# Ledger of designs, part 518: VH-VL binders against q0aze0

Target 1, 268 residues: q0aze0
Amino acid sequence: MKIILVNNRFKENTEKKAQEIAGQLSALNVEVIIDNGLDEPYAGTVDFIMVLGGDGTMLRAARRYGQRAIPVLGVNMGTVGFLSNIEINELAEYLPLILREEYSLEARMMLEVAVFQQQSLLTRVFCLNELLLRSNSPRMLSFALEISGQKLEPYRGDGLIVSTTTGSTAYSLSAGGPIADPQLDAFIVTPVASHIINKRPLVVSPEREISLHLLEEREAIIGIDGQIKMDFGAENRVLIKRAPHPLLMVNLKAKPFFTSIDRSLQRQ
Short names: E, the ipSAE of ESMFold2; O, the ipSAE of OpenDDE; V2, 0.75 times the mean of E and O plus 0.25 times the DockQ between their complexes.

## First folded at step 25 (VH-VL)

Design TC8 (framework fv_ragifilimab; at its last look DockQ between E and O 0.94; V2 from the best seeds 0.90)
Fold by OpenDDE, look of step 25:
Structure TC8 (fold): chain C 268 residues (1-268), chain A 122 residues (1-122), chain B 113 residues (1-113)
Amino acid sequence: as target 1 above (268 residues)
Amino acid sequence: QVQLVQSGAEVKKPGASVKVSCKGSGYTFTNYWMHWVRQAPGQGLEWIGVINPDSGGTKYNQKFKDRATMTVDKSISTAYMELSRLRSDDTAVYYCARGREHETYLGYFDLWGQGTLVTVSS
Amino acid sequence: DIVMTQSPDSLAVSLGERATINCKSSQSVLYEYDNKNYLTWYQQKPGQPPKLLIYWASYRESGVPDRFSGSGSGTDFTLTISSLQAEDVAVYHCQQYYTTPLTFGQGTKLEIK
């Protein structure tokens, strides 16, 4: 078996823990690759990904490896979040199951975000939570939203969030979006401080495509999972669709989403 | 060994074009944005633009948008920067530089080519 | 464009002494969503390309000696060499990557006094 340990290079405790776990796994004849985010994603074949840290680390891991259909386990290291399944102190207990591949998987839809410069593809990213478009100034944006070729009335506001159901408890929630069942595949389109008072979030089928572009010369930014930043201007366009592959999240420990949602939100 | 190797020095006349190459090795060429930066003699660094070696997507400094052309040949892990309508103030060392951040062109550079001196003189 | 201004333009420091280089951005390079400063420092020796020293304003690149440190936030940043060594003679550059065009300071030449 080969396992990738994903940790946060900016958190020393996760690095140390990764080294410890790597040692333990190696003693069990498991090959281990440690990914702290500084280098390119490991290109070789692996059987399992273990994410050490919080939701942010999971999001990064998802973007780096989600398209490879590899089981991904979130191991929480004392943070509050929605994406970890077990605690670090529980790892020893569940390690035998991991090594025997005795676990269930939960498929989580990801976004495929394509950013264009003029008519050319600038970059494509798969992400687990959301795409954010927002103004880079105190001024409101005017932008066009298209869903499956249907042109909606121009949006005017600070920005827009296109989120997965997984991401519904992230920035979309802060912007007034609905909390979505993570077992449901859907886009959540949440306005950010819309000029229209009654502008409501949209729940959109994952079979549809979402397109965004500015209607005026303004400076804006794109944010992906709250970690990736890009410029966004009149010469740019974003195309969002369901990623061809979901993230396969390992479920070792039952975590009832709806019964724990209040607890989780209260801690944030 | 992870490295960027650039083409040799160039001497050009005003009005001419120059094309500098940058070959990456030791890493996955398409996983890193490739930036171009130049440095005039005794001056600071100036960002020219960036290219996504995978998609071919580019973003240029407005100052160079009408004169600079960045391209890539993925098959040989090589990036190219062509600057046209050269003038004397284009005399500089031109660098290719690898962006550390994989997912955005907004980044810093962890790997540099050795530089290519381009001299523009009558 | 974000203008990066370093100070001083040149600096002479005795061996073993502290060297301090400042970098100011015309606007904040702090991203509120990840709470990171999009600022980096490079060291450039004669005839060589720049070398990455500090990224995200305060994180030292692997292999960079501990005597190098970066600090600051928003618009004001500082590169500090706690004890100058002979090998530290170079030009130092700050760079923002908050927005395009990516821009650099004018550089600071550090010499031994």
Scores: ipSAE 0.911, ipTM 0.949, lowest interface PAE 0.5, mean pLDDT 94
Fold by ESMFold2, look of step 25:
Order: sequence, then structure tokens, then C-alpha cells
Structure TC8 (fold): chain C 268 residues (1-268), chain A 122 residues (1-122), chain B 113 residues (1-113)
Amino acid sequence: as target 1 above (268 residues)
Amino acid sequence: QVQLVQSGAEVKKPGASVKVSCKGSGYTFTNYWMHWVRQAPGQGLEWIGVINPDSGGTKYNQKFKDRATMTVDKSISTAYMELSRLRSDDTAVYYCARGREHETYLGYFDLWGQGTLVTVSS
Amino acid sequence: DIVMTQSPDSLAVSLGERATINCKSSQSVLYEYDNKNYLTWYQQKPGQPPKLLIYWASYRESGVPDRFSGSGSGTDFTLTISSLQAEDVAVYHCQQYYTTPLTFGQGTKLEIK
């Protein structure tokens, strides 16, 4: 059995724990690849991914490995987040179940984000939480949103968030979007500081394609999962679709989403 | 080992073009953005642009937009930068550099080629 | 374009003493959503390409000696060499990657006094 162990190099305790866990797994004849975020993603075939850390480390793992349809387990090593399943002190208890593949999976929709320079594809990135379009100057943006070729009336304001239901509790929430059940597949489109009163958040079928471009020359940024930043100008367009594969999150321990909402949000 | 190896020094007349090559080895060529940076003698570093070796998509410093052309041949893990309509102030060492960040061209360079001296003189 | 200005242009420091190089950006390079400073330091020895020293303003690249450190935030950044060694004679560059075009400081030449 071959496992990727994902940690965050900038959190020293996760590096030490990752080495300890890798040693324990190796003693059980499990091949371990450690991904601390600095090197390129591991390209070979693996059976399981274990993420040591909080939601930020899970977001990186999802972008790197989420399209491979490999089970991903979040192991909390600090503050309680929305994406961890077990605590680090419980790992020894659950390890036999992991090795015997005695767990269930929960699918979480991801976004596929294509960024264009004029008519040419510049890059394609996957996203678990959200794409943020935002002004990079004191001046507001004027931009166009299209949903499956249907042009909405122009937006004016600081920007726009296109999130998954998983991302509904992230920046979309802060911008006035709804909390969504992560078991639903949907886009949530949330304006940021809109100067157009009738621009309410939209919940959109995952079968739609969402397109964004600026209507005036302005300095803007797109952000992905709060971790990836790119320039965005009048020469750019973004196309957003449901990603081909969801993230497959491992369930070993029940995590009641609705009864935990207030506790989880207080930790942000 | 992980490295970038560039083509050899070139001497050109004003008005000519030059094409510098950069071969990457020891890593997955298409996983990293490839940048081009130049340094005139005794001067600082100047960013020319970046190419995504997977898509072929490019982004140029506006200063070079009409004269620079970046391409890749991913079958041989090689990037190219062509600069046309050369003038004497294009005399510089031209570097390729690998961006460490995979998902964005807004990044820093963890690997540099050895540099290619291009001399433009009448 | 974000202009990067280093100071001093040149300095001489005795072996074993502390060297300090400053870099100022014309705009903040701190991104509020990840709380990271998009700034990097390079060392360049004569006849060689630049070498990565510090990224995200303060994180030391693997293999770089502990005497090198980076600090600062927003628009003002510092590279510190705590105990200068003979091998540290080089030109040092800062670079922002907050927005394109990516830009560098003019360089600081460090010499042994």
C-alpha cells in the first residue's frame, strides 16, 4: 500500500509528526511519500492520501490530488476546521481501519478554473473552496458575468466570489452568501460590495459554465482558495466549470455539520 | 540532476534576431512556469516574460511585447525566447528561470540557467 | 509597475560583522488573503546566475546558511547577514512577485572591508 502524507512545511510540528507517522507506516510495509508543498506533486500511483493539518493544507492537497479520485483523510493538528475528520491523537486508533479500507467516502464538488489571455489558454487550476475576483486598486470594477452563455446585467463593485458548497463557509459567507449543505453540488455566486442593489447571491446548477471578464481597464486580481493569486485585466477571461472528479473525503468518524456550524465559524 | 542548460553565446548586428534555448532536465518540464530574465553588463535584472510549458500560454513584460516571442517544445523539454529588431542596448546575459509556484506565474525562481551572453554591435 | 529600491547601492563590512541590506517597494506586496509578502532575495556571485536565498520575505531556502535572514512587511524589507564570511561577497537582489511585470531591485554590492 502506498500513501501520500501531506503536511505544511511552514508548521514545524507537522514536519516532525509526518516523519514519525511515516516511520510507523514503513514498519507496517506501507510505502510513504511525504509532500510538504515545496516539491512538485508526486506523479505515481497511490492508494490513499493523509493530510496532516488544517483546512489550508487540505485545500492544497485537493488542488494537487483531488482529480485522481484517491481517498483523502483530513487529520486535525490544531484548530477545528470544516475539512478534518479525525484528530491526530486518534490516528493510532483508526489506523487499522485505514489499512483495511474500512471507511466510507463523501464526495465534495471541485471547480475547474481556466484562465485565458485573450483567446489563448494561459492556465488551468482546480479549486475546492472558491475563485475570488477583486479590485486591486481603490477604484471599483465593472465586469461581466455569463452563465451558460446568458449575459447578466453588468456588475459594479469590489468583485465577485464563485464558490462550491464546501466554500460557502469561507469567503463567500463573509461577503453575504448563504451557508450551504456541502453534500449539495452547486455554484454559489456572491457579489463583493456591489454598488448594484439587485445583485443578490445566486445558487446555480453545477451543470452551468460561468464566465467572467472586465468591461473597463482596471487592475484586478483573481484568487483561488485564498492561496493562489494571479493578475486579472481587460485581456483576461475566466471560465469556471464543475471539475471532472470530486474530492473523495474519507469518513472514519461522524462529523455533524449542522450542529457544529457555530463552533466551526467561531474558530475562523 | 535538476538543471536548466542554455544555448551558447551569440554575437549579432543591430536589426537582427536572436533565439536562445533552455533545456530543463531532472523534473517534469510542464509542471513549472518558465521565465526569461536579462541582465545588461553591470546592471540589474529585468523580467522579459513567462510561458506555461503545458499550455503554451504566455505573458510578456509590456516593454518587450512586440519584439519577444516565447515558445516551448515539450517533447524535448526545451523553452525558447526570440528577440527581434535587436539594438545595442539589448546586449545582456539572458537567463531562463523556473518558477517554483505551479499554479501561478506570480512567483520566484528556484532554478536558473547558466545564462547566454548576447552581444549586439555594429 | 512596482518599483523596487535597494539601499545602499554598495557596502563594505568586516569579516564576522553584521551586514544589512534594505529593499523598499513602491506599493505594498502583502496579500491580505494569504497574509504573505510576495518578496524574495537572491545572491549573485560574479559570472554566475542568481541564487535563491529567502522567499515570502522571511523563509530561508534549504541549504542557505543560518546567518542569512529576511524580515519586513508591506513595503519595507531587510536582508541580514549576521556574521559575514568571505564567500558572501556578491551582489544581492530583491524581487517582488505581487504583480506583473515581475521587478527587481537595482542590486546591492557587498564587499569585505
Scores: ipSAE 0.872, ipTM 0.926, lowest interface PAE 0.6, mean pLDDT 92
ESMFold2 (binder alone), look of step 25: mean pLDDT 95; pTM 0.963

Design TC9 (framework fv_ragifilimab; at its last fold request DockQ between E and O 0.96; V2 from the best seeds 0.91)
Fold by OpenDDE, fold request of step 26:
Structure TC9 (fold): chain C 268 residues (1-268), chain A 122 residues (1-122), chain B 113 residues (1-113)
Amino acid sequence: as target 1 above (268 residues)
Amino acid sequence: QVQLVQSGAEVKKPGASVKVSCKGSGYTFTNYWMYWVRQAPGQGLEWIGVINPDSGGTKYNQKFKDRATMTVDKSISTAYMELSRLRSDDTAVYYCARGREHETYLGYFDLWGQGTLVTVSS
Amino acid sequence: DIVMTQSPDSLAVSLGERATINCKSSQSVLYEYENKNYLTWYQQKPGQPPKLLIYWASYRESGVPDRFSGSGSGTDFTLTISSLQAEDVAVYHCQQYYSTPLTFGQGTKLEIK
């Protein structure tokens, strides 16, 4: 068996824990690769991915390895989040199940985000949570939103979020988007401070495509999962699709999503 | 060994074009953005543009007003930068550099070529 | 465009003493979603290409001695060499990668006094 341990090199505790776990796994004759995000993703075949940290680390892991159909386990290390399945202190208990491949999988839809410069593809990214289009100034943006060839009325506002159902509890939530069942595949299109006060979020079929471009000669930014930043101008366009492969999240124990989110919202 | 190796020095006349090559080795060429940066004698560094070796997508510094053209040959892990309509103030050492950030062109450079001196003189 | 301004243009420091180089950006290079500063420092020795020294404003590249440190946030950044060594003689460059065009400071030449 070969396992990738994904951690965040900027969080010292996760690095140390990764080394410790690697040693334990090696003692059990498991091959281990540690990925702290610095170098290119490991290109070889692996059987399992263990993410050590919080939601941010999971998002990076998803972008790096999600398209490879590898089971991904989130191991929380003292942070608040929705993407981890077990706690670090529970790892010893569940390790035998992992090694015997006695776990269930939950498929989570990912986004395929294509960014174009003029008519050429600049880059393509797969992400688990969302794409954000945001103004770089206090002025509202004017941009075009198209869904499966249907051109909506020009949008004016601070920005727009296109999120997966997994991402519905991330930035989309803060922008007033709906909470979506992560077991449902859909796009959540959430306006960010629209000039229309009552501009409603859209729930869109995963079979559709979403495109964005500016209607003015000004600069904006796009953000992906809150971790990737790019410039966005009049010469750019974004095409968003459902990723061809979902992220396969490992379920070792039951995690009550709705009770958890309800509790979280009650504290706000 | 992970490295970038550039083509040799060039001497050109004003109005001519120059094409500099940069070969990457020791890593997956298409996983890293490739940047071009130049440095005039005794001056600071200036960003020319960036190319995604996988998609071929490019983004240029507008200062060059479409005089620069970046391309890649993935089969030989080589990036190219061509600068046309050369003038004397284009005299500089031209560097290719690898971006550390994989998912965006907004990044810093962790690997540099040795540089290519381009001299433009009558 | 974001303009990067270093100070001083040149600096002479005695061996074993502290060297401080400043870099100021015309606008903030702090990305609020990540709480990260899109700022890097390079060391360039004569006849060589620049070498990555500090990234994300405060993280040392692998192999960089502990005497090098980066600090600052928003628009004001500082590269510090706690105890100058002979091999530290070089030109130092700051660079922002918050937005295009990517821009550099004019460079600071560090010499031994």
Scores: ipSAE 0.928, ipTM 0.954, lowest interface PAE 0.4, mean pLDDT 95
Fold by ESMFold2, look of step 25:
Structure TC9 (fold): chain C 268 residues (1-268), chain A 122 residues (1-122), chain B 113 residues (1-113)
Amino acid sequence: as target 1 above (268 residues)
Amino acid sequence: QVQLVQSGAEVKKPGASVKVSCKGSGYTFTNYWMYWVRQAPGQGLEWIGVINPDSGGTKYNQKFKDRATMTVDKSISTAYMELSRLRSDDTAVYYCARGREHETYLGYFDLWGQGTLVTVSS
Amino acid sequence: DIVMTQSPDSLAVSLGERATINCKSSQSVLYEYENKNYLTWYQQKPGQPPKLLIYWASYRESGVPDRFSGSGSGTDFTLTISSLQAEDVAVYHCQQYYSTPLTFGQGTKLEIK
């Protein structure tokens, strides 16, 4: 059995714990690939991905590996977030179930984000939580939103968030979007400080394509999962659609979403 | 061995074009943004542009937009930068460099080619 | 464009002493969502390409000696060599990658006094 063990190169305790766990797994004849974010993603076939850390480390793992249909387990080592399933001190207890593949999977929709420069594809990235378009200057943006070719009235404001339901508890929430059941597939489109009062958050079918571009020359930024940054100007356009594959999250321990909402948000 | 190997030095006349090659080996060529940077003798570093070897998409420093053309041939893991309408002040060492960050072109360089001296003189 | 200004343009420091190189950006290179500074330091010896020393302002690249450290945030950054060695004679460059065009400081030449 081959496992990718994802940690965060900026957190010393997660590196040391990752090496310790890799040693324990190797003693059980499990091949372990450590991904601390520094090297390129492992390209070979693997059976399982274990993420050591918080929601941020899970976001990176999802972007790197989410399209490969590999089970991904979040293992918390600190603040309880929305994307971990078990605690690090419970790993030994659950390890036999992991090795026997005795667990269920929850599918989480991802975004596919295509960024264009002057009509040419510049890059394509995947996203678990959200794409943020925002102003990078004191001036507001004027931008166009299209949903499956349908042009909405122009937006004016600080920006826009296009999130998954998983991302509904992240930046979208802070901008006034709804908390969504992560078992739903949908886009949540949330304006950021809109100057136009009737621009309410939209919940949109995952089968739609969403297009964004600026209507005036302004300095803007595209943010992906709060971790990836790109320039965005009048020469750019972004297209967003449901990614071909969902993230397959491992469920070993029941983690009731609705009864824990307030608690999870307060503990962040 | 992870490396970037560039084509050899070139001597050109004003008004000509030059095309510098950069071959990557020991890593997955299409996973990394490829940058072009130049350095005039005794001077600082100047970014020319970046190319995504997977998509072929490019971003250029506006200073070079009308004269520089970056391309890739991913079948041989090779990037190219062509600079046209050469001037004497284009005399520089031209470097290719690999970006550590995979998901964005806003990055820093963990691997550099050996450099290609381009001399522009009449 | 974000202009990167290094100071001093050159300095001479005795072996074993502390060397300090400053880099100032014309606007903030801090991305608040990650709390990361988009600032890197390179070392360049004559006839060689630059070598990565410090990334994200403060993280040391693998194989770089412990005497090198980076600090600062926003617009003001410092590269420190805690105990200068003979092999540290080089030109040092800072680079921002907060926005395109990617830009470098003009370089600081470090010599043994």
Scores: ipSAE 0.863, ipTM 0.921, lowest interface PAE 0.7, mean pLDDT 91
ESMFold2 (binder alone), look of step 25: mean pLDDT 94; pTM 0.958
OpenDDE, look of step 25: ipSAE 0.915; ipTM 0.948
ESMFold2, fold request of step 26: ipSAE 0.852, 0.851, 0.844; ipTM 0.915, 0.914, 0.913
ESMFold2 (binder alone), fold request of step 26: mean pLDDT 94, 94, 94; pTM 0.960, 0.961, 0.961
OpenDDE, fold request of step 26: ipSAE 0.928, 0.928; ipTM 0.954, 0.955

